# Designs tried in a protein design chat: VH-VL binders against q9zst9. Part 3

Target 1, 202 residues: q9zst9
Amino acid sequence: ATLTPNHVAKSLAGTSVYTVSNSDNEFVLMSDAEGAKSIGLLCFRQEDAEAFLAQVRSRKKEFRGGAKVVPITLDQVYMLKVEGIAFRFLPDPVQIKNALELRAANRGSFDGVPVFQSDLLVVKKKNKRYCPVYFSKEDLEYELSKVSRSSKGVGVSQHIMVGSFEDVLKKMELSEKSSGWEDLVFIPPGKKHSQHMQEVIA

## First folded at step 5 (VH-VL)

Design d35 (framework fv_teclistamab)
Fold by ESMFold2-Fast, scan of step 5:
Structure d35 (fold): chain C 202 residues (1-202), chain A 122 residues (1-122), chain B 108 residues (1-108)
Amino acid sequence: as target 1 above (202 residues)
Amino acid sequence: QLQLQESGPGLVKPSETLSLTCTVSGGSISSSSYYWGWIRQPPGKGLEWIGSIYYSGSTYYNPSLKSRVTISVDTSKNQFSLKLSSVTAADTAVYYCARLEYYDSSGWFDPWGQGTLVTVSS
Amino acid sequence: SYVLTQPPSVSVAPGQTARITCGGNNIGSKSVHWYQQPPGQAPVVVVYYDSDRPSGIPERFSGSNSGNTATLTISRVEAGDEAVYYCQVWDYSSDHVVFGGGTKLTVL
């Protein structure tokens, strides 16, 4: 059997993203030019959500009095997505740059939210294996600097794999038990895996 | 249920290249949680690790065999393969493929394929 | 390169306790894994990470690891336990896997 929505959601606990809500605590939705598609915008950086709020305030007077940037966790976002609500992520541009550099400096854009993993970093917590997936390449590099086999930092980038958050979620959703995809846990920016696992792996 | 199966010629001539394939079923080789490895056992002797591969293509080889060994992965077929060049009678062995489970930079093999005997003889 | 030393054979009567050792310099700072290989069959992991057991392995199998010696202990030995047992570590300095030479357990 494939992984349940609850299992996928639990792997996302503790990571905050930022959106804009109105005075009724409802999401401010972005529409395409045809007006037929309503999509919620979720930013990995708070300042990007503040910029979006400033943009909507300039276009709609009703948002000026009570509209605000609010954090929402990725597990909550995932459950809303399961219920049929569409979202678009705005990634951290620093991580977009990191992802493009790891792809041998090929010119182009990165589709989706960059995430980073290493074959050298699979950890045990409460007698269960976990494979950390990082939203920040710098956080992963810090953890790898502590691994004895990659001491001195030489060749550390050769053990970093870059992927799209959206593709990883899709693979988890389609994966059967014992595939290893059930071992993934997403690490919030700025946190060590040990700190995060203490908080979410009860 | 995860199962690994070795396949390839059971007889290889001296100086030629030994080629084996491991087919993985009941699980994905593309998982970031595992390495995939080759271990051999000459008749009446112990286990010798040949090498391991990650789905990205990253490899680790036994230093004693490094100049002759190549391990590759084909994620589209859910397979990984071993090539051992310039074989001699000393390379006659049962060859096993296995999944390498790991955490905290240590790992163990589970499950193992059934093994396939490769004899090096003219 | 790191070397693991095992006695070539150990004999034990049914119902008694067998102890199979794996010697290595400062092996207590490493994680040791143990495999059972019955005659003509592929190896099966019986103990991993010094003392943990896979699902399906009886509690009669246990392990310990300290100083320069890791030990696989098999209590209340049965005829079906007759096999060659191998210890294994992942050698961090050379970044490769090392197996011991194997110990043949004979049940008398």
Scores: ipSAE 0.153, ipTM 0.664, lowest interface PAE 4.7, mean pLDDT 84

Design d37 (framework fv_teclistamab)
Fold by ESMFold2-Fast, scan of step 5:
Structure d37 (fold): chain C 202 residues (1-202), chain A 122 residues (1-122), chain B 108 residues (1-108)
Amino acid sequence: as target 1 above (202 residues)
Amino acid sequence: QLQLQESGPGLVKPSETLSLTCTVSGGSISSSSYYWGWIRQPPGKGLEWIGSIYYSGSTYYNPSLKSRVTISVDTSKNQFSLKLSSVTAADTAVYYCARLEYYDSSGWFDPWGQGTLVTVSS
Amino acid sequence: SYVLTQPPSVSVAPGQTARITCGGNNIGYKSVHWYQQPPGQAPVVVVYEDSDRPSGIPERFSGSNSGNTATLTISRVEAGDEAVYYCQVWDSSSDHYVFGGGTKLTVL
C-alpha cells in the first residue's frame, strides 16, 4: 500500500505558510488561469500575503473591516487538500533564484516551490532514518558545512539537489512503503534539522 | 521485495573498458533515501568498494580507482551502470551492485545483486 | 588512507561462541557494519550501526564497538554460519567506504 495522508502530513509539520481570510474566517480565493476553478493562495513569505491583503482591501470595501493574514501549517494545508480544497503556492523569490542557479543556466523559469536536499545529509533519530528536505538552500548549506570534507570545499553545490515541492508530494502519495519516500521530513525556513526534528518527532 | 541484477560482458580485453549494468526491480531507483553502489571481489580476495551514485547523478568514487571509473544512472529504465577504463588482469573480479542505506554520512549495503564474474583476458 | 584489520581466520566448534574483531584507529567513533558471505554467494548484512540487526538475522549475531576495536559475536554457532565475515566503515576524511580484509569462520 501507498503512504497514508497522515504519514505525508507528519512530514510537513511545523512549516508555516500565509494566507488571507475574511471576517468570517473564510479563505480569500482567486481564479485559476482558465477562470474555471477557485483556489486559495498560500505564501511562503508573510510580506507577500500582507501585500495580497492590501491589494484585496483596496478593491473590496467589505474586506477593510476584518480581513487578515493568517498563518497555517503545511500539514493542515495538506489535510485540507485531501478534503478537496485547491491551493496555489507563492514561493520565496530568493529560493526561486537559488533553484535556477543550481539547474542548467539556460532554464528560464522554475515551476513550483523549490526544495533542496543533499546526499551528504541523512539523520538517525530513535532508531529511524530521516532525509531532511529544505525550503531554504542557505539552511542546507549551513548544515552541510558541518558534515564532511566534501561539504567545506569548492564543489559543495554538486551535493545539493533541487526539486519541486509539489512533485515530491505527488511522488510520496504514489509510493509504496519501503520505497524510501517515507523517510522525508521537510525543514522549515530558518531552522536546523536537529531542532525541528526534536519538536515534531515524538 | 527489492532485487538487483548485474548484467554485461563476462570477458573484457586488456586496455579496453569494462561495462556493467544493474537493473533494480521491486523498488524505484528515483528515491531520495538511497545511493546505489558497485563493489568488486577479485578471486580469493576481499571486498573493494568502487563507487556509489545518487539518482540525481551525484557520485563518490574510490580514490584508488577514481581516474578510471564512471558510474551513471538511467531512472527511466530503473538502472545504474559502471564503466571502468583501461582494464588489466588485476581488474578480474566478481562485480556486485548493491543499494546503499545511510545515516549521518555513514552507510551500509543492503540488498546486493548476485554478482557477475568479469575476466580480463586476451 | 584508513585501514581496517581483521584476523584471516577463526575456527570454532558447533554450539560455541565465535568472536571476530575489526581493528581501526579510533573505530569506536565510527559506525561499523558487518557482512556475512557464504561460499559462492553475495554478501548479506548481519549487523549494522555497530549493534543493530536487520530483520531475519538471528539474535545469536551481535556487535560491539569501542576504542580501537569492533567485534562481531556469534553465539551458539551452527554449521550454516560458516562464511567469510567483513567489517565496513565510512571514512569521512577521504569520502571512502572501507572494508576489512575478511575473516573466514570455519565450523568444525
Scores: ipSAE 0.000, ipTM 0.555, lowest interface PAE 10.8, mean pLDDT 83

